VH-VL binders against Protein archease. Designs and how they scored, part 2

Target 1, 141 residues: Protein archease, of Thermoplasma acidophilum (q9hkc1)
Amino acid sequence: MDSDDNRTLSYEVVDHESDIGVIVYGKTYEELFSNAVYAMADLIVDVSRLKENRKMHEVITGKTPEDIMVNLLSRVLFYLDTYYILYYRITSKYSDGELDAYFYGSEIPEGIEYRNVIKAVTYSDLAVKPEEGYAKIIFDL

## First folded at step 8 (VH-VL; framework fv_relatlimab)

Design s2 (from a5 with heavy chain G31D, light chain E91Y)
Fold by ESMFold2-Fast, scan of step 8:
Structure s2 (fold): chain C 141 residues (1-141), chain A 122 residues (1-122), chain B 107 residues (1-107)
Amino acid sequence: as target 1 above (141 residues)
Amino acid sequence: QVQLQQWGAGLLKPSETLSLTCAVYGGSFRDYYWNWIRQPPGKGLEWIGEISHSDSTYSNPSLKSRVTLSLDTSKNQFSLKLRSVTAADTAVYYCAREDLTIRGVYTPFDYWGQGTLVTVSS
Amino acid sequence: EIVLTQSPATLSLSPGERATLSCRASQSIYSYLAWYQQKPGQAPRLLIYDASNRATGIPARFSGSGSGTDFTLTISSLEPEDFAVYYCQQYDNWPYTFGQGTNLEIK
């Protein structure tokens, strides 16, 4: 089976009014981080409506993979809130304590419909477990 | 001081594959994108594509089906392969660095290789 | 793709004169525009990025201005080494594109 063509992610809604959870899959830290960025972006808007026209580079640091996940996703939210640019794809290299990340995304088009307004990434039930093939992240709405 | 040095085949026949390599001295791949640009004799510049340290690529849509970009961090080299060449691919080819030190501003192509003339003729 | 149109195609001036080179984009590119200088047999050299920021080592006589669709490169007082071809380039959207060039030649 050609699973490489399907990058869809599982979403679990814990509480529709206050938070939303997502489970992403991957065998490496890089895959889990990449898939988490896409999942969060797709929860915000329909990413299929976007065309990549923005890129950036940033080194994301943290003491644990969980810290790096929170910091990474928080940077994506920062760029959306500050620059009106949604980064929804990354490629990266992970080495202990840092993620060297290259971001791709687009300006938010005028008139695009928001699926969810994500206010923050939480540490609640946060898991980043490449050896078990998944990461779980909960967002505040 | 950062220096880009490039090499590869200079004379090709139609249908062959162009292969060029660029070596980076005095710098790392980490904070940059690495690009290829070409210039047909007597004409302007045309962007071919980019590659990042994490192997992410983007290529000019007009060339995308024929372009392969690769990067070897152990050798500090990046390479271009362009398949199925024709006379229209005759040009000087340049490698170049793009600086992505981004909080709203970045530098497109701040260091360039010396250029390689590629001639495609039957 | 975004088309950049440079004018004039050729500009003939003498040392000491002011040069003004124009670049127009087919759609807004904000300030994501660079200027390059190219001499025969050499790779292009970055002069200006983000429309108005001088690259490291570039003399103060070079300045850039503009935003959106209309951009200008100005050389306040031409030196003999400034006679070259100048290209503008946008990096707002893929594919990156260049103008056709302005040939700045000595009178």
Scores: ipSAE 0.397, ipTM 0.782, lowest interface PAE 2.9, mean pLDDT 87

Design s20 (from a5 with heavy chain S56E, light chain D50H)
Fold by ESMFold2-Fast, scan of step 8:
Structure s20 (fold): chain C 141 residues (1-141), chain A 122 residues (1-122), chain B 107 residues (1-107)
Amino acid sequence: as target 1 above (141 residues)
Amino acid sequence: QVQLQQWGAGLLKPSETLSLTCAVYGGSFRGYYWNWIRQPPGKGLEWIGEISHSDETYSNPSLKSRVTLSLDTSKNQFSLKLRSVTAADTAVYYCAREDLTIRGVYTPFDYWGQGTLVTVSS
Amino acid sequence: EIVLTQSPATLSLSPGERATLSCRASQSIYSYLAWYQQKPGQAPRLLIYHASNRATGIPARFSGSGSGTDFTLTISSLEPEDFAVYYCQQEDNWPYTFGQGTNLEIK
């Protein structure tokens, strides 16, 4: 079972002029990717009000960890926008420019209030630095 | 083509641990969930639990305290251990693959093992 | 847990007839329902997934429909090989659950 406290402590919201950003913490690529997915989802709706009942698998590819981060979070937005499923947790293995990821989430219930409408993941000030214990991601609203 | 082959002890006494193994041929663990399902004689199907290549597991709450699922990528096998068995655990046990389709469409149990009859009796 | 109720428990028909099998869920499961066929001594065989999608190799006479709580498996013209037990199964919530089965038997 996951703890809400542990997830909340894994990210920090950064006020950025016309957009919104997060700093997520972790010591591995897998932790940073997982915490970024949760942070973005939690910016969209109150994830604690969702019941996990959807899953899928996808291999996310990219030339850099930064590319993989953008591609990963963009896939989460794609499933939300296209299928009304918000994936807010992943388990994964990172190697050779690939993130082998299992996604977990739920249908968005009718009547849930959206906190933010995130249009895109940006490369602005993007950092994925497990050796320094953090990643920083900025989203377009 | 994917094939699941299973084996394990067929006769158990109450309180013993049931141990079953399923070998995967013609495919990899990546991209799928690997499941155990059982069927008591003359009854319907009961889902036991699932494991993924990332070692994430879910188990039926009615069995969770007694179930251990494991996956060995070097042998291309996944296994079920069910402890403290009783006569109520007598069933045919099946391993099965769950195919996860991109786009939120699921092909749940597309390949099944041949089944193993487990009898628990004193 | 989500309870699936299948009806009828037994359906007696002849080859060439249309079979209609029902599955009702205790709460909405959207379209996260599959149908399986099981013959004596064999593992179940996937027929339909996500309510209406026919699995690979399954003949066109098999079709699925429904959403929410009410689902139907239809066999348009029964072949001798179709007489078997049929189970529905939901993947909307853990634990995954199956219906009790419908036995399709020769009249």
Scores: ipSAE 0.609, ipTM 0.841, lowest interface PAE 1.7, mean pLDDT 89

Design s21 (from a5 with heavy chain S56Y, light chain N93E)
Fold by ESMFold2-Fast, scan of step 8:
Structure s21 (fold): chain C 141 residues (1-141), chain A 122 residues (1-122), chain B 107 residues (1-107)
Amino acid sequence: as target 1 above (141 residues)
Amino acid sequence: QVQLQQWGAGLLKPSETLSLTCAVYGGSFRGYYWNWIRQPPGKGLEWIGEISHSDYTYSNPSLKSRVTLSLDTSKNQFSLKLRSVTAADTAVYYCAREDLTIRGVYTPFDYWGQGTLVTVSS
Amino acid sequence: EIVLTQSPATLSLSPGERATLSCRASQSIYSYLAWYQQKPGQAPRLLIYDASNRATGIPARFSGSGSGTDFTLTISSLEPEDFAVYYCQQEDEWPYTFGQGTNLEIK
């Protein structure tokens, strides 16, 4: 079997002058959160150029799945902006109010091309709907 | 205080499966990685692999598909199985906790089990 | 695989002397380097993490320095209990690797 079959490239992009959006697909909360992390990271740099060599753990909390999505992606942006580490994969367990997440990623190599500079994760048209098989997230550029 | 206590069969024959268990006292699996490291008699340390509470595993490629790592949250234990053992697998085996942090501050293997000597005879 | 080379293999010193132990990586590992002490019949004990940070409970005489490929563990004034084997370990890349060890022995 082919272990490099582009399974990580499961998102669609909606691009505007001041924002960019993604639609990610999945049947569970964990899958939607994981695919959203990958999609945002891949919008920032070409993730295929990175080698996974950094890891960490954090519990992401929120009152709704939408809050958890915003908080999760905001933590990824925090680590990139503060420590120059891009986490682009997670494994997690979801329970009401908490996402127990293990993050995997890479230090950003010197000289890598940035595709987009994402300033923030927004609540605009935000949806996290595993029962409908998708999540939609809009970012401020 | 966190303590790791380990046990398992100490004497094996070539081709058998090595099975070791590590119990965690005074702490939760969440927030950490759980590791196995071995040391052949008179030699240095070799990392075997890691497992997380989210069931992610990574094993040293030098040990190939012989390694199975598992974690049982109901018993607060994690385990190593190493298949098709040979005399080269004779070593003291350690379980260890890894607490990961943000770049610039990290604590790799901060708590260790007491070690289990495994002898593969032939 | 990142290879860590420790030198010297054996260091013979007396109590009260300063010990300097070296660890060299085959490629840059930034500061992702830890040091461990191991006494006979015991599990290794974490001394230093992130190249220079002392672990909880470790005496101030232990210090670490270095970045990139060259790292040093220093014991400013040896105590009798410090005679042991010392290992360096990298966490920059999987698989994690250890140096071959330096045996610090009484002269």
Scores: ipSAE 0.416, ipTM 0.792, lowest interface PAE 3.0, mean pLDDT 88

Design s22 (from a5 with heavy chain S56Y, light chain S28K)
Fold by ESMFold2-Fast, scan of step 8:
Structure s22 (fold): chain C 141 residues (1-141), chain A 122 residues (1-122), chain B 107 residues (1-107)
Amino acid sequence: as target 1 above (141 residues)
Amino acid sequence: QVQLQQWGAGLLKPSETLSLTCAVYGGSFRGYYWNWIRQPPGKGLEWIGEISHSDYTYSNPSLKSRVTLSLDTSKNQFSLKLRSVTAADTAVYYCAREDLTIRGVYTPFDYWGQGTLVTVSS
Amino acid sequence: EIVLTQSPATLSLSPGERATLSCRASQKIYSYLAWYQQKPGQAPRLLIYDASNRATGIPARFSGSGSGTDFTLTISSLEPEDFAVYYCQQEDNWPYTFGQGTNLEIK
């Protein structure tokens, strides 16, 4: 990533009983997927305290955009839980049921405060609607 | 297996734009990062920048304002343009592939082009 | 940027001897370090990645070790073709950086 290719991401946290959700904005599938990764990461820790120094590639597959969203965010949680690396940005190409994704993130610094412990991504009230400019995702705490 | 073959300008004058191209044979652009590295005569290696199949780039801050990286999937090629060259840009330029073989582990520069000598002189 | 310092600058040995080459990072880079061999007129060749993993096709006499800031490349028994310049390179952070090189020369 070019360090001058900065964009401000915004998302809305929605209250939900015994869980937490986000609404992210974008006009393409790629934008919605990217903004959802950032939003989830920012719910876990203060992403502004992280310095991007890890990268990887993975192809995320699914039968629907909703499946791809669940699978994508679940992979981010897997890397955090297994390797203590939080990927909070992606660049991607979406076509034919595949999201070809390049992930960027960092190791979790010693002493960083966790805002939330997210256990799973749910299908509850899940929406991925670039034609309406948004996606909505609910997480289990 | 995978082979990288490169070509481009050999002799430039100060202020001109350096343009180099690297062709990838026997492999896919997906899943890899594509890099340019240079080596001035008798000196060590300097990383220039990377581009991915998603068309996002990262360039060395010391060169950033002068570097443009591009990738053409239809031709299986990626390219470097370096603006406003000076004698300090005289070097052998290499293209190279970078792979992530295991989660969070990189195998940087596992395949290299043959190198292109670029000389900048008046 | 992360600075890598290699030592010695020149190492003079004979075939059959053990070579030990060092690379020190200016800050902690975990295991994100690679080693390359370069012969005159050729592109560098990847030997070791992630501090200790041999790249495909690299003979078992080459090994890497270390973590954090101090790293070592070892060649257990030098062959004539091993006399070359060796570079370490960090992949912990952008921009990627290389050491200045160690010239392994025949005595």
Scores: ipSAE 0.504, ipTM 0.817, lowest interface PAE 2.4, mean pLDDT 89

Design s23 (from a5 with heavy chain D55E, light chain N93D)
Fold by ESMFold2-Fast, scan of step 8:
Structure s23 (fold): chain C 141 residues (1-141), chain A 122 residues (1-122), chain B 107 residues (1-107)
Amino acid sequence: as target 1 above (141 residues)
Amino acid sequence: QVQLQQWGAGLLKPSETLSLTCAVYGGSFRGYYWNWIRQPPGKGLEWIGEISHSESTYSNPSLKSRVTLSLDTSKNQFSLKLRSVTAADTAVYYCAREDLTIRGVYTPFDYWGQGTLVTVSS
Amino acid sequence: EIVLTQSPATLSLSPGERATLSCRASQSIYSYLAWYQQKPGQAPRLLIYDASNRATGIPARFSGSGSGTDFTLTISSLEPEDFAVYYCQQEDDWPYTFGQGTNLEIK
């Protein structure tokens, strides 16, 4: 098993009555995208309860880094809702307009408790700023 | 058509480092995982590890402390280094491509290199 | 780690006969199981993936079935070129593991 369960130290939670947000930290696009995927997954379930044994590949496209962030996190939600697989770690290569992403995660164990039901990724106050060391994402509950 | 061609040192002494390289022709690293698998003479297959185009790696825990996987996109090659070899590391080593499809359908090792016999003896 | 057990270790048959090879997993692996054929001096060749899907270029006489812990590779009518060693392999969990092989030999 790869141990990388200390990634919760790479994000802060912004709690609101009708939504929930995260601030993730990183110095590269790849790091911010990776930390955002982990943060969202950790808001959904206790990721430390999961064993990484599923993987896949997808190219995420978008006109801006913000579009790529929304599309990336929306794909993670799609796989969870459709296949019951939560991808909580990615490695990637970023170039303008696309993110070549390799996803790692697991099937959701029977009987695991959901911390939050995230319905959508929003554009509200969305920022992806590696030069400033952070990204901010707000989720619709 | 995708073709994998591999090479590296065939004769080693105990404690040396095994170094093998696999060149990919007719394809790119994107969308795939690139693997090393070995087979001791007269025995079955053992998975060593994988590397992706984004350079994420996974290695067999029995070998992980000795395994280094790397990828060179400029040369279209990926490589295995196995440190501190012993006679137990004598095997034919194969590189192989793995394609994972979305929808939980997996095409594991679809293209293989020709194999490299590595003999570790004093 | 997931252990795959193949049986029989050796299967002796004649051309034209049906071959049935078994692979059992130490725990459920759903359908994350592949089959390979290996001839002496050659790299393994992918036959079946995701338990039952035939790989490109593989003759229709090869079929796979099973799910969970019990899997079967069937060759409906053996051709001379089918006598080889067959391996099953799982991708349900790291490390990926192979069975010990079934040697399909001519009577």
Scores: ipSAE 0.724, ipTM 0.872, lowest interface PAE 1.1, mean pLDDT 90

Design s25 (from a5 with heavy chain S54D, light chain E91R)
Fold by ESMFold2-Fast, scan of step 8:
Structure s25 (fold): chain C 141 residues (1-141), chain A 122 residues (1-122), chain B 107 residues (1-107)
Amino acid sequence: as target 1 above (141 residues)
Amino acid sequence: QVQLQQWGAGLLKPSETLSLTCAVYGGSFRGYYWNWIRQPPGKGLEWIGEISHDDSTYSNPSLKSRVTLSLDTSKNQFSLKLRSVTAADTAVYYCAREDLTIRGVYTPFDYWGQGTLVTVSS
Amino acid sequence: EIVLTQSPATLSLSPGERATLSCRASQSIYSYLAWYQQKPGQAPRLLIYDASNRATGIPARFSGSGSGTDFTLTISSLEPEDFAVYYCQQRDNWPYTFGQGTNLEIK
C-alpha cells in the first residue's frame, strides 16, 4: 500500500479563532465527500505518515447532501475517538438519501503528532455544491 | 443462509486467460468485500484479491499485473480473470465473502465457494 | 509481506485430548488474526476471528487467544471430526497472508 493521494485539487484551509474550515473541490457528490474526508483527516494528523491497513463499509444516510456530509465526517470522528482508527480515504456511490461508502485508513501510531483536535462537524456556512464544484465545511476545535 | 457457487475454466494451456465466476445466493453484495483465494496442490492458501460493491479492488502485488476483478450486481456475481497463465497457476481457486462490522470487529472469510480446480499444462 | 509461521507442522493426538496450535507473525498484527479448518476436498471453514471471537455455529470447545505476534488456537477436548488441517490468517495489512498450516492427525 501507498499513501500518496494523486489528486488534482485538494483543499484550502479557512481559519477562525476557535474554528477551522476547509473548502474542497469536485464535480460530483462522490468527489466532494471523498475530498472532505481526506481534508478533515489531514487536518487531524499528517496522513502521509499513515499506511492503509484498516477498512470498513457503512451506508451514510441523510435528508440532504449537507446532512450526509455532517453524518459522514461525524462517523470518521467517531471511529477515531472510539477505536483509534482514522479513515482518510473513501470510495462511494451517492443516491437519493444515502451514500454507500467503503472506508480505508489506519490505526493511529503511538507518538504521532495531532495537528488539530477536531471536536465536531458544524452546519455553520455548510455547502455541498457539485454543480459549482465545491463544498465548504467548518469544524469546532 | 448465504451460499457461494463458482464455475469456470478447468483445463488451460500456458499463455491463456483463466476465467472464474462466483454467484452469491441468499445475501446482498452490498456491505461486503468479495475475495479470491487459491491453493496449489499440497500447498497452503494464497490471497489473490478483493472487490467491493462499488468496484473498488485490491490485488496481491505478486499477481496484480495479471488480475482483473469484476462485479455484476444484476446477476449477483463476481469474477476473476488471470492473464498469461503458467504451470505455477495450477491450483484450486476459491471465492469468499469478507464481512466488516461498524464496531471495527472484522469477520474475515465467513463463506466460501466450493472451489474450482484449474490445471495449466501443455 | 507479513509472514505467519504455524507450529507444529503435524500434531498427533487422540480423541478426548486437548490440542494447542500456535501461529506467530513476523510483526505485530494486534488481534487481527483468524483461524480456519480445512478437511480434504473441502473449502476452509472460519473458526475464530479477531484472535478470540468464535464464528457462528462453531462449538465452544474451540477457543483462540493471543495478540501482537503470538497466537494460539485451543481445542479443549478433541472430537473425531476435529482432525483436519488448521490455517491462521492475518488481515492487519495487504496482502492478506496465511500460515502454512498445522495438520492435526489422529494418533
Scores: ipSAE 0.287, ipTM 0.741, lowest interface PAE 4.1, mean pLDDT 87

Design s26 (from a5 with heavy chain S54D, light chain Y30W)
Fold by ESMFold2-Fast, scan of step 8:
Structure s26 (fold): chain C 141 residues (1-141), chain A 122 residues (1-122), chain B 107 residues (1-107)
Amino acid sequence: as target 1 above (141 residues)
Amino acid sequence: QVQLQQWGAGLLKPSETLSLTCAVYGGSFRGYYWNWIRQPPGKGLEWIGEISHDDSTYSNPSLKSRVTLSLDTSKNQFSLKLRSVTAADTAVYYCAREDLTIRGVYTPFDYWGQGTLVTVSS
Amino acid sequence: EIVLTQSPATLSLSPGERATLSCRASQSIWSYLAWYQQKPGQAPRLLIYDASNRATGIPARFSGSGSGTDFTLTISSLEPEDFAVYYCQQEDNWPYTFGQGTNLEIK
């Protein structure tokens, strides 16, 4: 479904000695969550080299949008570390402290070059602000 | 108990559009993928395509130009339209559910409709 | 597209015997393989998913094994109701594909 997936890069990278971060842009919670998933995945491998062949659904819950962001990205890392599947695209609906998310991605081929090994999502400087048009996330390498 | 019930036109002429509907009882669309699969008489199974509650669709490339999938959450129904039919489209058509929420990463077709025989003849 | 090849095309056995059905994939599909049973005039019934997990309500005599390209469905002791056509199916990649089927018939 490449022609039906028009996702474009909408993030910038912030590099530090001990961590790496992204700033993603969007006008809604759903856009910010989707762009954060793509940005993190693209930091891990070159997602343009992958073709979607994995899908799943999960409801992500949290007390705040920041909690949901950490939980969402942590679930993506869990599937990568446990099943060697990288979900790099989501569609979602945000309401009442939950994110109803459909995940799309692919198996990571053996021998693929990793750009970064992300160990965890942090709360450091974490911001999810659709009214300001951005979210900022810092990762542990 | 989840049940899929399907209906639609059974006899078509070449060039017409095949239209089938599948109703979901005892369950919701959210968290699942909804599939169409067909079986020509005396032959094996062929996957046609899928649709999910987020309106994402994937179709078999051999049929993609002729396939339209739709989902109506208010009626708890999903539908297949296959344009420009020929005798090669004669088959029993099945709707089926693919469960993503209970079984983790890999999910099979766990519930099927009863099947609808579609015959295309001049 | 991923091609699944089932063997044998027809397997003739008697009740009480062990049945072994094979499915080979044209490329590695990890464990993303399911097995279905189909009786005449009926929709397929899911037996096994993720290569080796038995679906709800499926008797313990049915088991699946394998990974990568080679998969097996085993029925440890055939019951009369087990004589049917069996299909394997992969969900590793779109389009999803089925094997051509193995017809398990009474000898």
Scores: ipSAE 0.593, ipTM 0.835, lowest interface PAE 1.8, mean pLDDT 89

Design s28 (from a5 with heavy chain S59Y, light chain N93Y)
Fold by ESMFold2-Fast, scan of step 8:
Structure s28 (fold): chain C 141 residues (1-141), chain A 122 residues (1-122), chain B 107 residues (1-107)
Amino acid sequence: as target 1 above (141 residues)
Amino acid sequence: QVQLQQWGAGLLKPSETLSLTCAVYGGSFRGYYWNWIRQPPGKGLEWIGEISHSDSTYYNPSLKSRVTLSLDTSKNQFSLKLRSVTAADTAVYYCAREDLTIRGVYTPFDYWGQGTLVTVSS
Amino acid sequence: EIVLTQSPATLSLSPGERATLSCRASQSIYSYLAWYQQKPGQAPRLLIYDASNRATGIPARFSGSGSGTDFTLTISSLEPEDFAVYYCQQEDYWPYTFGQGTNLEIK
């Protein structure tokens, strides 16, 4: 694994009342989930200042792709809040109802500046549409 | 019980590509990392790299320019290719399974293949 | 990369004796260390993971201890089948690395 590839990902920040949101792009469910994890992580800290030194595996389940997106990003927030590890890259395989996800990230370095404190992933305007090439996610600050 | 069985070319000439395959019996690729480790005659162990069910790879920097790992879920197999071999690549090669615990704490290599002796000579 | 140094290189003992094998890391790896046993012509066998946890099927005479940079594998009373090469391995950071091995041989 090469950490250089991870730093070319892009996302778009969207204005939403008092909250913050992102639009991410991809042609598959796996790409959208991967890009959403990166975008949320980059909203929390400057991911370019991190170096991958942690990995884990988890199966994320949900009734819809939207549920899986909320559950996936909520698991990332859980590991950050509980263990001080930010997972900012995933590779995965999606089948209906399940995301088999392999996570990569790092311990949060002492003294790193937080860009945003994200409290929760919301269902507000949530969209996961690989057929249209995008996903939109709004976060509660 | 999970069992790993490996095979591939045992005798190579310098500059050729080493190709080894490991088959997984009694288990799924899901939830684990699948590794290659080698051991030159009379020496210690050297980790080559890992691959996940989602095709994520991590390679030892000392070998990264020459190594490729791949995974075939339809055959329950994963493979190592090592390009441009020299006499220094003579070793017993092992495939091995690795599990994860939470928080990125890693369970070590709990199941190993039988090993394949690779000799590079002219 | 994290370097693991094992000592002694060779340990000569008799059955029934206690064996103590050391592994030192070049930097703190917390408890992220495993121990393996390797017999001639065989693949390594996992003995201990996360410094002190015995793997499934490993006899109680094997124990691991340590944290940070200094780790120990202890075999409380050697059986004939315990004479083998032992390797430590760190799980803290890529690339994963092994010590050079300790050869436990019969006196």
Scores: ipSAE 0.564, ipTM 0.827, lowest interface PAE 1.9, mean pLDDT 89

Design s29 (from a5 with heavy chain Y58W, light chain Y96F)
Fold by ESMFold2-Fast, scan of step 8:
Structure s29 (fold): chain C 141 residues (1-141), chain A 122 residues (1-122), chain B 107 residues (1-107)
Amino acid sequence: as target 1 above (141 residues)
Amino acid sequence: QVQLQQWGAGLLKPSETLSLTCAVYGGSFRGYYWNWIRQPPGKGLEWIGEISHSDSTWSNPSLKSRVTLSLDTSKNQFSLKLRSVTAADTAVYYCAREDLTIRGVYTPFDYWGQGTLVTVSS
Amino acid sequence: EIVLTQSPATLSLSPGERATLSCRASQSIYSYLAWYQQKPGQAPRLLIYDASNRATGIPARFSGSGSGTDFTLTISSLEPEDFAVYYCQQEDNWPFTFGQGTNLEIK
């Protein structure tokens, strides 16, 4: 289980009336994708309250790293909305056009407090720049 | 056709570290979890833990402090180390493959190794 | 952890008879239940997954049913090779757990 301090070190929140965004840090595509999944999940609920009891594997494809980021985070939202499972941790291997990812998470426990309801991942001001050590993602509330 | 073959030291003394290796033939590590399961003589099955091709692991909480799982993709092998063994660790140990998919749509433990009897005695 | 309880512990039947084996979970596991057959000196063999899906190469006489907490493995007409120990296993929650087994023996 990650501590609250580790979560803070991994991302910054940009809050807006109808939108919420994150800036995540990392030096590789894999780190940025992993930190973005965690950041989005942590915006939805307090991840420290979850017990990992779900896993899956999926290959995420896209024409650009930005497309892969949108597709990855959208897949996480799909599983939450469809199966009530929140995946908040991934391990992955990136090659151009493909992210081979293992997802770990849990069922949403009854009575858990929701921090935000995220409706979609947007392309607004989207950046995935491991050379600059960051990615920026804006979510639609 | 996928085959799993396993080996390792079968006789141990209390406090030693158990080390077992499983080789995967005819298949890739990608897309699967690779598991260790044990069975004490005359008893049922106990899940030990699993590892993905990306080296992510999950272990049985009862064994977590003593279990190390590793993967060697260059040799197409995965391994179990169980430290500080006692007589209670005497069992047949199996490696096994688990296919991953969307929740509830998967093939659990579809291929198994032949088993390795591990005896812990003073 | 989720506890799986199998019943009966021993089932004594003759070839040609119908076998019904039960597995009960301590909490709902939806359909995330598999059945395995184990013969002496052999690794377990997957029979059924997702409660009711027959694994590749498994004869049609084997069927699984159930959801939530109550699951059944049925062998419609026993063959001599079916006398073995059967285990249920859940993959709903960590850690994965197995039932204690049902020994299907010749009467």
Scores: ipSAE 0.182, ipTM 0.710, lowest interface PAE 4.5, mean pLDDT 87

